# Designs tried in a protein design chat: VHH binders against o26223. Part 99

Target 1, 191 residues: o26223
Amino acid sequence: MKLLWTSQHIKVTVHIDGKVSKMDVLEAIKTRRSIRKYQDREVPEELIDKILDAAMCGPSAVDERPWHFIVVRNREMLEKIPEVHPYGAMVKDAPVAIIVCCDSSLEKIPGFWVQDCSIASQNILLAAHSLGLGAVWTGVYPLEDRVEGIRRLFSIPEHVIPFSVIPLGYPAENPGTRDLFDPDRIHLEKW
Short names: E, the ipSAE of ESMFold2; O, the ipSAE of OpenDDE; V2, 0.75 times the mean of E and O plus 0.25 times the DockQ between their complexes.

## First folded at step 6 (VHH)

Design t47 (framework vhh_7nfr_2)
Fold by ESMFold2-Fast, scan of step 6:
Structure t47 (fold): chain B 191 residues (1-191), chain A 126 residues (1-126)
Amino acid sequence: as target 1 above (191 residues)
Amino acid sequence: QVQLQESGGGLVQPGGSLRLSCAASGFTFDDYAMHWVRQAPGEGREWVSGISWNSGSIYYADSVKGRFTIARDNVKNTLYLLMDSLKSDDTAVYYCAKAYSETFLTSYEHYGMDVWGQGTQVTVSS
């Protein structure tokens, strides 16, 4: 630790560093898949802490960083999410879910909090994948019925906007990899 | 192995009715949104209707609103499309589809779908 002054700027522990060294950033991005089937196996709090640390390291408009996160492990609460989120059925079977929220009182530039929370959500998915977990982003904002349903269910204040619900667990499915590179979508110098 | 098998298509006169069924196997049916998509001769695919896992959210293309009803039976792992007041423009192969795995907005009309059945032909002709 004494000779690890450069590690003072790195929040990832030795244990997590070992996992990251076997899956580089490009591999993590290219092999991440939405996972909706989870093992009946608890996710350690240390892994959730590492995922949330990564989530908060994304770029943010004017560094407003409006993110707040609710970590849900309570089975009764997880089972109620599908009642207010029509495509969140898998959440009831997950060992844990993270709700990404925006505290509008922290917003410095109108509207950019959506991009901020999108970046945080994607970082959660990538960090989970790099740690051997599976996750899926289930959309909440801008669908007002879902926003208000999640707000009511988790006692979220009116100035805070629930953005996404991300269930996480050890994967019980392996959908394989995708080849999505499309050179027709790349334009040189001009459209 | 994930499989979707459509049935119930056929020849019907304008103003008639048909009931399409889609039997699903190889996945947990009630974990996914399901969709009906059609393809007319010489045309691209047109999304028709979608239903959430619990039937709490149901959406229709404007061309079929008020005439078609989507339903699901999670005990039987079966998706249905009840088609009333059929028009010649409804002539198409009808596919049921499982929501695409890489989507966070499955309740929208431009849904991603990654598993398709073989389709069932619906012909509306005089």
Scores: ipSAE 0.089, ipTM 0.525, lowest interface PAE 4.3, mean pLDDT 84

Design t48 (framework vhh_7nfr_2; at its last look DockQ between E and O 0.01; V2 from the best seeds 0.00; counts 0 for: pae E 18.2 > 2, placed apart)
Fold by ESMFold2, look of step 7:
Parts: sequence; C-alpha cells; structure tokens
Structure t48 (fold): chain B 191 residues (1-191), chain A 126 residues (1-126)
Amino acid sequence: as target 1 above (191 residues)
Amino acid sequence: QVQLQESGGGLVQPGGSLRLSCAASGFTFDDYAMSWVRQAPGEGREWVSYISWNSGSIYYADSVKGRFTIARDNVKNTLYLLMDSLKSDDTAVYYCAKAYSETFLTSYEHYGMDVWGQGTQVTVSS
C-alpha cells in the first residue's frame, strides 16, 4: 500500500497537544452564548478555515449554496464597522470578523437565500464555540442602511448582499447558560 | 475496548526505509480519521501525517513531505506509515492516533485525537 503525494492534496500542519474531548452537538447548541468581549489574542487561520468549512456544510434551497464570506482582520476596517452598524460596537474590539454574503447570481429559488445564509451564520457560531472561541451574530440584512454601509465599506458588488457580520475571538466573558425551553410554544397536531 | 498497536520500528541508517503498521481493534475503524504523531527525546509530540476515513484527504507535516507516505487498509483495520529517505532528525517514538469523532471527517487538520497506541521506536543513526 503506497500512496504518493499529489498536487491536489492540501498540505496543512497542525500541533497536537494531547487529547481533545468531543463536544456533543446538543451540548454545543445548548451552551453557545453570544460573546461580545474578546481577549487581545490572535485567532489562528487554521481555526477560521474550520469555521468556514462548517459554514459551507449547511443545507441550502435546492443546493444553491449562495454564500460568500469576507474575513476581516484589518484593524482600521474593523474599527469602521460601527460607523455603519450601530449595534456592532463590539466588532471594533474583535481580532477578526466574518461577513456572510449572498451572491444573488447563484440564487436558484427566489427568496430562500435568507434561510441559506442564516444556516451558514449559525454554523459559524456553533463551530467557533466548539473550537473554544466566542462569537456573536450582528444583523445587517434586511436593514437597508446597514446593507449599503457594509457594501460601501468593503467594496461589495451590487448583486452581492451582505447578510450578517460575525465578530469572533477568544472569549473575555462567561455569561453562563440559559434555560430557554418554553413548553407553551409547542403545539400538538394543530396550533 | 479501543486498542491501537504499532509495530515496525527499528534501527536504520540515514537514507534507509521503514514501514510502520498500526493494528486497530475495538471500534469501527473505517468511521474515523487516523494520524501518525512522533515524539523525539526531550521534546513534545509533533504531528506527522493525517488520513481521512476513506483516504480521500491526506496531509503531511512539512518536515516529512515527499519522504513519508500514510495509507490505510480498511479491510484489515490497519494504518501504515511508509518512511523513505530517513534522516537522523526522524529519530522518535511514533504513535498511531484515532480521531475522537465517529462521523465523517473534514479535510482540515485541526482535528482532535482521543486514543493513542503504545508507540514504536524509530532510530536513525550511522
């Protein structure tokens, strides 16, 4: 059994520092919190790659996969986001942010791109959490002023729609878990 | 009980070749990615190579690229490392490692390992 290196294999180096415990998917969903305070610590590119891989694993309407991602590490650009996004103040303090976008030219069924990009955004949050990072989803679409502000700031083409801005980093806060289950929201057979 | 058993280590001169094997038992081998990791005397563990469950994604550390080949035989539940053009810097205990997830694995190398073999010594000296 001899395998040869091919030019198609991605070469990745990684440091293995002992055993890593698997986080159960239900535990990840239940324990993920919005994190708005970050350590002054760089997020390795390898973790961003894992997060974006997870983002693209989500289902999409008729497999249209309309999403694009902008990875922002430039300090000046991160500091400008709050100028066009009034509830994005924490972005200026994050080491990195991911902007989730829709390329409308990839849309196969009108109007489902919002669900598609929402799925990708939530996968980013869960993947970041599973990797020991904290993140928060800050809304851009459907607020027209935010959409145009982000589009202008990052030179996003008119047919591409910025959907969300997700700052992330190693957390500098621990808000704890919440018990949000409400059985009154469950309806059997009918409303 | 999950078990990994490495073999095939030994003493070899620089430029020589060795084939390491890792026999796996106690789990569904073809559901998991596998890695080789090595530890030189007095140093921490260094990742060497990774192979996905179906051999579709294969990665190597820069220190071994072009010289080592990872392979797996999912019928025999065995992981291999074919080591060519060995150098004195390759002297280490080599460990076989199992991924901690039972699901299909990504092509990324940021993957945790939860079970390790006993190790097999590779010594390269003239």
Scores: ipSAE 0.000, ipTM 0.104, lowest interface PAE 18.2, mean pLDDT 82
Fold by ESMFold2-Fast, scan of step 6:
Structure t48 (fold): chain B 191 residues (1-191), chain A 126 residues (1-126)
Amino acid sequence: as target 1 above (191 residues)
Amino acid sequence: QVQLQESGGGLVQPGGSLRLSCAASGFTFDDYAMSWVRQAPGEGREWVSYISWNSGSIYYADSVKGRFTIARDNVKNTLYLLMDSLKSDDTAVYYCAKAYSETFLTSYEHYGMDVWGQGTQVTVSS
């Protein structure tokens, strides 16, 4: 992957099987799908770094940015995630997963860390998609058993809250695009 | 008007086989991933298997992997579960569920799994 500057806009070039692919932000948002089947192919560290950079660039309440991330590549650890997340079976087949966490000691305004971590999670999904990867957000918070299970499995301190587990990989499935625009949910001037 | 009708359950001896069916109507079947979930008496729901809308992604719970096969027929709007080498621990009511493809929450309790039918009872006993 390389980054190019132009007079009009920044262009990001991603090499996919020897081909160049480019996706603008609106297209990335509209075509991103949850991907649960992955190729047996390693995700380069450089792509994970770019994804995490994007995750940390989201808006945050009072700029508290309480995010911490655990990058899991260890096969034995990935295989244990379904034991504490019953519907996370796809995680064990992924080459890598990112655990999004909140460090409560960084919280400046009560309760907004959930929104902060949701923004980080969505940015991970969009960045992964833009880089030719597939990912899925598997929910942890606010399910107490999953929070405690993930905490114990990854030795997460008591003041840190695991929020989501996001497996990533090169996609081995290609779901179609959804048509979700609903004008009945848009109100002009008043409800 | 979502309708899911499970069938094919019954009494079978350990080591036996059963084929479960789920007839779907009231929605565009081939737009949705489907799952089988089961519930033993006094227990919560347990996820069994998942199949994507195009059969390109298939997953199994570790307890059934190698013994069960999930399949779908998008022309007939029907989901199947082929169950081999049945064990007493497989005794449960089996439900098919319409999965939410873009969900970040899949729950063993009641959200993330869209169950509409009465289920079909599978009893593995002598």
Scores: ipSAE 0.270, ipTM 0.667, lowest interface PAE 2.5, mean pLDDT 84
Fold by OpenDDE, look of step 7:
Structure t48 (fold): chain B 191 residues (1-191), chain A 126 residues (1-126)
Amino acid sequence: as target 1 above (191 residues)
Amino acid sequence: QVQLQESGGGLVQPGGSLRLSCAASGFTFDDYAMSWVRQAPGEGREWVSYISWNSGSIYYADSVKGRFTIARDNVKNTLYLLMDSLKSDDTAVYYCAKAYSETFLTSYEHYGMDVWGQGTQVTVSS
């Protein structure tokens, strides 16, 4: 099924094809790294559709699904994002970015949208990695300057809150694997 | 615990050079962009330099551009600032700072830093 979202400046088309990821979920989680360098290579729309499908498969509070996604391919817009997003320097080098947003009008319980959009954002990262792409989560919310910057840049309505900007592309770097396990962060029964 | 520890500060004459180091611990160093920030007496904090997690992006404040060099060793979990052609106006406490995320841009001074060291004093005086 093809879903079309229209904004004033960006049209998003999503295809849900149900294809299986290239790697299993544990591998994707354990081997995923933030990628900030990208090849001069376009990302097929089909892959973006899969990624967005994954983004929408996460749980949300009382199934409110408050998320919206802006898919940005326009070079000029990609180049402008760093001007309003201090952690978005690599966005200008990516062939595509996804902006995850919350529509507050869809909230059923106030405040859980942050968790919902976080889950969606993480699923984007994992899906991208499983498909052979690199991505990085650049936080927008809750920093007001970033939120308003992105809002203005993309003419996002007041009731919609930009949450994250995620550039995507074929990786031009390999940061390697790492072990992030820390037993000191595990508490049994009590803190 | 996340910790940053600066070293290498001191007294130097104008035109002199110093090398600052910042030892990082308690976090995955190569996941985060790092910055140097300084604070002169009676002044606010001033961003000095930025380096991305893999040194792929480096930026300097206009006031230090061409004179200072930021570098990092991700194996040693250490951030460096090479300061050449020092001026009296460079006198300040220099802080190492960790970004909230992997990168930030120079257009946003003091933006996105969540951990700071104790600082090291740099005094440039004849």
Scores: ipSAE 0.000, ipTM 0.217, lowest interface PAE 12.7, mean pLDDT 86
ESMFold2 (binder alone), look of step 7: mean pLDDT 80; pTM 0.814

Design t5 (framework vhh_7nfr_2)
Fold by ESMFold2-Fast, scan of step 6:
Structure t5 (fold): chain B 191 residues (1-191), chain A 125 residues (1-125)
Amino acid sequence: as target 1 above (191 residues)
Amino acid sequence: QVQLQESGGGLVQPGGSLRLSCAASGFTFDDYGMSWVRQAPGEGREWVSSISWNSGSIWYADSVKGRFTIARDNVKNTLYLLMDSLKSDDTAVYYCATPGDYESYLSQTDAFDIWGQGTQVTVSS
């Protein structure tokens, strides 16, 4: 099954009197935090569409773009994720989750799909943050028990590898900003 | 300023019960998942149980599943471990811990940045 988006399904009506608070790229990167507490508020389909569009715009080794995404809104399915993912507990309280997958049939060179799916996962987190949402990357690959658990739960074919589970929603927490710049990790000209 | 203080340990006979408490201060307790970890004499640290910020999700090690219950009180900033049907192999120092990296995409139970002083549990016949 394919997710098809059309203009007739755009239902986002956030009219902030023509004035939108906009985050530049550096601000988005520096202020994004993992969010595990969500408001009991639905995320519009248009915002998910924008997030998935951003996810697919990352660089990819030899442009193989092996990404596939499962969008989960069903509460019963979200409630089952913690049974197969020990740190996916917050997923059951999220209005929606995105499962980032690799279709190995699209792989052109071995191993780089991991970086490709990491890029897609980070783009989801940044895009969500830029749109006023909160999200967290919960790792699946390369932990075999989590990979197999997620595969069984969502009927994922053997040639497709679940990589990450990313719950998202309107944030119900604000952990603040981190200042992580460490000049001792920067070497000029050589080590 | 972050502090964790465990209590409630003691000597108990096999089949007995104990309730451990962990008082948390210096951080927004209800924003974090919490865990119990134990260390038996001469052995490494073993994860026991974890609970989400809202008590909505709970995880147990196979060795304690069905016998131990983890709970939290966000008003009192306190984590609990109710231990039932205690066995000699449950003898250990029990520690209260927060996750080591809130930004971790892996969120492993062995990635703790805050450890309390521990409380000794001895199960002896």
Scores: ipSAE 0.217, ipTM 0.652, lowest interface PAE 2.7, mean pLDDT 84

Design t50 (framework vhh_7nfr_2; at its last look DockQ between E and O 0.07; V2 from the best seeds 0.00; counts 0 for: pae O 12.1 > 2, placed apart)
Fold by ESMFold2-Fast, scan of step 6:
Structure t50 (fold): chain B 191 residues (1-191), chain A 126 residues (1-126)
Amino acid sequence: as target 1 above (191 residues)
Amino acid sequence: QVQLQESGGGLVQPGGSLRLSCAASGFTFDDYAMSWVRQAPGEGREWVSSISWNSGSIWYADSVKGRFTIARDNVKNTLYLLMDSLKSDDTAVYYCAKAYSEDFYTSYEHYGMDVWGQGTQVTVSS
């Protein structure tokens, strides 16, 4: 996907494999679904780079931006993830996974790294969807056994905390869209 | 308005079989993953099984794996649980649950356990 500007009329054109993408932000947010079944098709490095760029563009507490990412394409490593994440069976069938981590040495304000890494994780899911990919967030933090299992498997240093494992690929399922709007959760002026 | 109506429970002897049904209305059934959840007397709710919207993904609790089979009919808006080799420990009220596949905590309970029906009682005894 490339962004181009014209000189006479400001227009943004987004190209995916030579075609214009018309998914607006609200559509992307509302139609993104967790995808656990993937085509046997490789994800180009260019798309992973775009997803990671988007992941790093989220807001961050006192701009600490503590996130680090591990990109896993190695089949043997992907197949070992379910051994340390009891609910990560779909990861072994994905062409690639991204592990979102927090480098605690970058933390400036205690505790907000969880929100920082949550924002990065959601941006990965949304960016993947906008690029025609499917992904799912599999939780790691705050479950101690999963944190330590992932840490050992990927040689993650003690000061770095694995937060989530996000397998990605071209979707081999379509779960449909959801209707989640609940006006009873909206309060005007006061509770 | 979501309505889920369970049926098919009853009294059976150990080793017996039952087929539970859940009739769904008030939502687009084939847009949602569905689950079976049970609650034994004096116990909390236990997730039993889940099935994705297209039956492409199916999950079972270890306690029922190999004995129970979950299925759905999207034309009839009905969820099923086929229970074989029933044990006294399977005695519970069984609920079907409309769930969303947007859970990042667990894939086995990935769809959640939102219960709206009255449930159907399964009693396994001599």
Scores: ipSAE 0.279, ipTM 0.658, lowest interface PAE 2.1, mean pLDDT 84
Fold by OpenDDE, look of step 7:
Structure t50 (fold): chain B 191 residues (1-191), chain A 126 residues (1-126)
Amino acid sequence: as target 1 above (191 residues)
Amino acid sequence: QVQLQESGGGLVQPGGSLRLSCAASGFTFDDYAMSWVRQAPGEGREWVSSISWNSGSIWYADSVKGRFTIARDNVKNTLYLLMDSLKSDDTAVYYCAKAYSEDFYTSYEHYGMDVWGQGTQVTVSS
């Protein structure tokens, strides 16, 4: 029996010239892919700051801005995240991860924090991509085991809810482009 | 429409081999991890194997480790399961399923897979 394996020619875009990649908003959105393989290269703090700045620029319900961010660079902690996060295997290989959290005490309207933290998480992904980094959204909430696992691992208070873990790094893979447009999902005037 | 279609099932003797295929359509195949899940008569669904979008990560259930091999062809939008050293306990309907993302720990039986095939029957009997 012949084993058929994917012959993927992975074109790795390596930014070696120290220049920050720039792209427009539509390009960032259209070309962003989940990146789960990273170079053995540190991410400068400046880039993380820019990413976090972007994360905080999204709208939130009644401007409640309930988000908090844990920046994780410690190798031991990065290696522990997969133990409590089943979809976090790649985190151990990333030079840095951002944990997006909600402080429930900041909520003005209950329940909209999920949208708020989602927007923040997406902005992290887009910002990372625009800066020449790769990232992936690994969902924590609403899975209780993941929430509690991350909570305990990082000593997160009970009123703070971990929402997502986003590993970041210089990409060591290139998944290519995709077209996700589906006209069947568009309804005119009524369903 | 998103669709998965399994094939390659059949009757085989213990110790025999089968190759299952799953043809995927209606979605970007190489964006998703794929899985095989099986269901024996009177039993629940059992996760068998998963493979990441680029085949960079592969997982197997303990019950099939060393005997089964999962593979994919992203050009052909096809998932494969090579089953060697088949046992009577491997008798089941085998389903192809689309996963949301790469998984470190295989607990797919507890996670909703959003797309399933119709399944293909594998019978291991003397």
Scores: ipSAE 0.007, ipTM 0.246, lowest interface PAE 12.1, mean pLDDT 87
Fold by ESMFold2, look of step 7:
Structure t50 (fold): chain B 191 residues (1-191), chain A 126 residues (1-126)
Amino acid sequence: as target 1 above (191 residues)
Amino acid sequence: QVQLQESGGGLVQPGGSLRLSCAASGFTFDDYAMSWVRQAPGEGREWVSSISWNSGSIWYADSVKGRFTIARDNVKNTLYLLMDSLKSDDTAVYYCAKAYSEDFYTSYEHYGMDVWGQGTQVTVSS
């Protein structure tokens, strides 16, 4: 039993054939883990399209939407990423990686592009997880050596800033769920 | 079951040299970046150096640049730290670590590590 959103009203829809709903958003957030081992299995382009659609649904400062994405499937290129990224070794074993970039010429509010691209990056992780894929965010910005290395490797223009590299694929590991809630981090009314 | 075993520590005079080794087992060594971390008496852990899986990228803390050299041998599954021109400030337990991080910021300085060695003591005194 599921409600439909419409331009006028909410409808109740019953799923008679027994198919279950896709992963709940809170479940996705709580169960997503960094996945660094992938099956030898291709990721269909359709799934990458869905993930990038989700990435672009995030809010951005004054709707500046500064993000660009490079989809990397070429094995030679994937194998070169770890040469400039010491924690990116798993990228060579991934069937695909997404590089999240900022076009600085689209900035309307200086420096908020970091938040914008962080939102897009997290949406990639959650969308991948909801589709049965595993992914990990490997940091590029603000580490100058990583930024320049990735920029040179992928011929990224000077005004475009590579922010993150996200390898993904069908998971070949299951690290389990964590309970990270810490009530001492919650402050009511004031610090 | 990942294991890291450090060796090569000891007592050395200022200006001296040491070579640390870290034997790795239980994982595919050349799939991962590797790091050296040190901890001085009564202090927190300090990142020293990292090396990418293929040695194509190497990073050092400012405090050791020009004096320390990180290297790896992917055939022998061994990580090395060649330490020259040692100073009293280099006195610490040195740990080898396999890079793994659960955060989005997998920096070479933050030691997103899932396995650590037992450490080897380096003491620089005169």
Scores: ipSAE 0.013, ipTM 0.319, lowest interface PAE 8.2, mean pLDDT 84
ESMFold2 (binder alone), look of step 7: mean pLDDT 82; pTM 0.835

Design t51 (framework vhh_7nfr_2)
Fold by ESMFold2-Fast, scan of step 6:
Structure t51 (fold): chain B 191 residues (1-191), chain A 126 residues (1-126)
Amino acid sequence: as target 1 above (191 residues)
Amino acid sequence: QVQLQESGGGLVQPGGSLRLSCAASGFTFDDYAMSWVRQAPGEGREWVSSISWNSGYIYYADSVKGRFTIARDNVKNTLYLLMDSLKSDDTAVYYCAKAYSEDFYTSYEHYGMDVWGQGTQVTVSS
């Protein structure tokens, strides 16, 4: 037997194009892909709530948990995002987007809020995938023009920094899986 | 070792057609989106077109939309750019580039390419 790790895997039920799939955590991590095409189909509020619950469960430096989230469903607002984010054109075609924000006043250790918001963003992508949705992280911070554009568009206060815009929906594309394991990046005991 | 080798450039008359090829090796070609980028003399890089790993998503710059067609052959590990109705403004060195489909800096992967080929010269002139 070559099994070196004997922990139980957590199974979740995922709905994809009307079908039900069960996925463990490792499977979810390895099969999640950026999705930029969405069906013309509403995402239930219950699924968004589950995704945001998962987003808030990430580790955080000194437990500062500085994340705030804006949920955007209004089509006119979604259509304005590409005007301030030049590579966010797919957002206008999504049924919903989540804007991950950081309340910088909650920062206790310089710079760690970026990691906190990165963790929240990745958790959104993984949670969406586990629930049969597709999503993509479109970068905002640290690009000052994108930060200011999103801030103005959504009336975000000066002490709050928009970090990422994540459109999501039922996927209308199915990218293949990737195998990225590179043993040359693993050093045993020392460099 | 990742290698990208462009070919198919040359001198062509205005209104003519040309087919560029890019042979890829050293990586799993069908795991990555691919792009064409061009650079005219004295100018910066201009993104031309991108294609997803499975050809399901194709994007074009407004300047080439309707005239150029990007395609790929995952069995042959080859990227193509079919150029119709060529104009003098299309004169440039054309590069193929390996894009990363999980890039969160650019959502269409038409910027921030991690590997570029050596290029192939396209000259549109009488």
Scores: ipSAE 0.220, ipTM 0.642, lowest interface PAE 2.5, mean pLDDT 84

Design t53 (framework vhh_7nfr_2)
Fold by ESMFold2-Fast, scan of step 6:
Structure t53 (fold): chain B 191 residues (1-191), chain A 126 residues (1-126)
Amino acid sequence: as target 1 above (191 residues)
Amino acid sequence: QVQLQESGGGLVQPGGSLRLSCAASGFTFDDYAMSWVRQAPGEGREWVSSISWNSGSIWYADSVKGRFTIARDNVKNTLYLLMDSLKSDDTAVYYCAKAYSESYYTSYEHYGMDVWGQGTQVTVSS
């Protein structure tokens, strides 16, 4: 199920044909920012489902797709995340967080699960942004204390590795866009 | 607009003490780790100290450990650096910094924080 913005989800700029503005892929990539301040407003389950669908559409080494996701909405649990993740203070104020995990039993080639889970994490950020939500990737792997803290908190089995914690919500901040294109990092034909 | 404003620098004799303050505005202060970074004349940036959002985790550079104390007041949105037993080598512009906005990095020891203040000059001379 593809998620597209529709007139019922965004303000409509009405023309004779009734068209609305949409964010294309390039715009989504270029305007996505880390969001750490959220409105006191619930995120519908339908939007989370669309975000997770997008997360699972990323490329995966030898198509191993080792990712699993934990959706956390419980306020008590969200408030405990900063105790095991110092950079995750904003999670306590988010209406929902997604924990991206690797099931090592699904791994077909050693080590590529890190890339697979990175791709899934970035897809979550882009999908959230395309749906009018804000999110931030807070790192868990490879810090052993963070990995074990999150594992204990969410009863994650030993063969599953928590990779990232991504709080999501309707943004209560609007950081400007960044111009990061640097032609000095592009080499033609050779280094 | 995210803003950080340092104060409390000045001229001090060796062995003296100073208290630096950093007033933060434009963001939820208690959601971020905060750091102090210094730059001595003719040198690159040197990380000094970091503190987690709740003061539960604190880190110091080996050069200042035992002499400096980092603290924060989340009600006043203010970061502090209490500097004791100052040495001539501590002479630098001191910047407070907020962790990178796009950082998923979880160590507080990295350079190049997201938001920097204008700095406050500390000069230690005999």
Scores: ipSAE 0.015, ipTM 0.363, lowest interface PAE 7.6, mean pLDDT 83

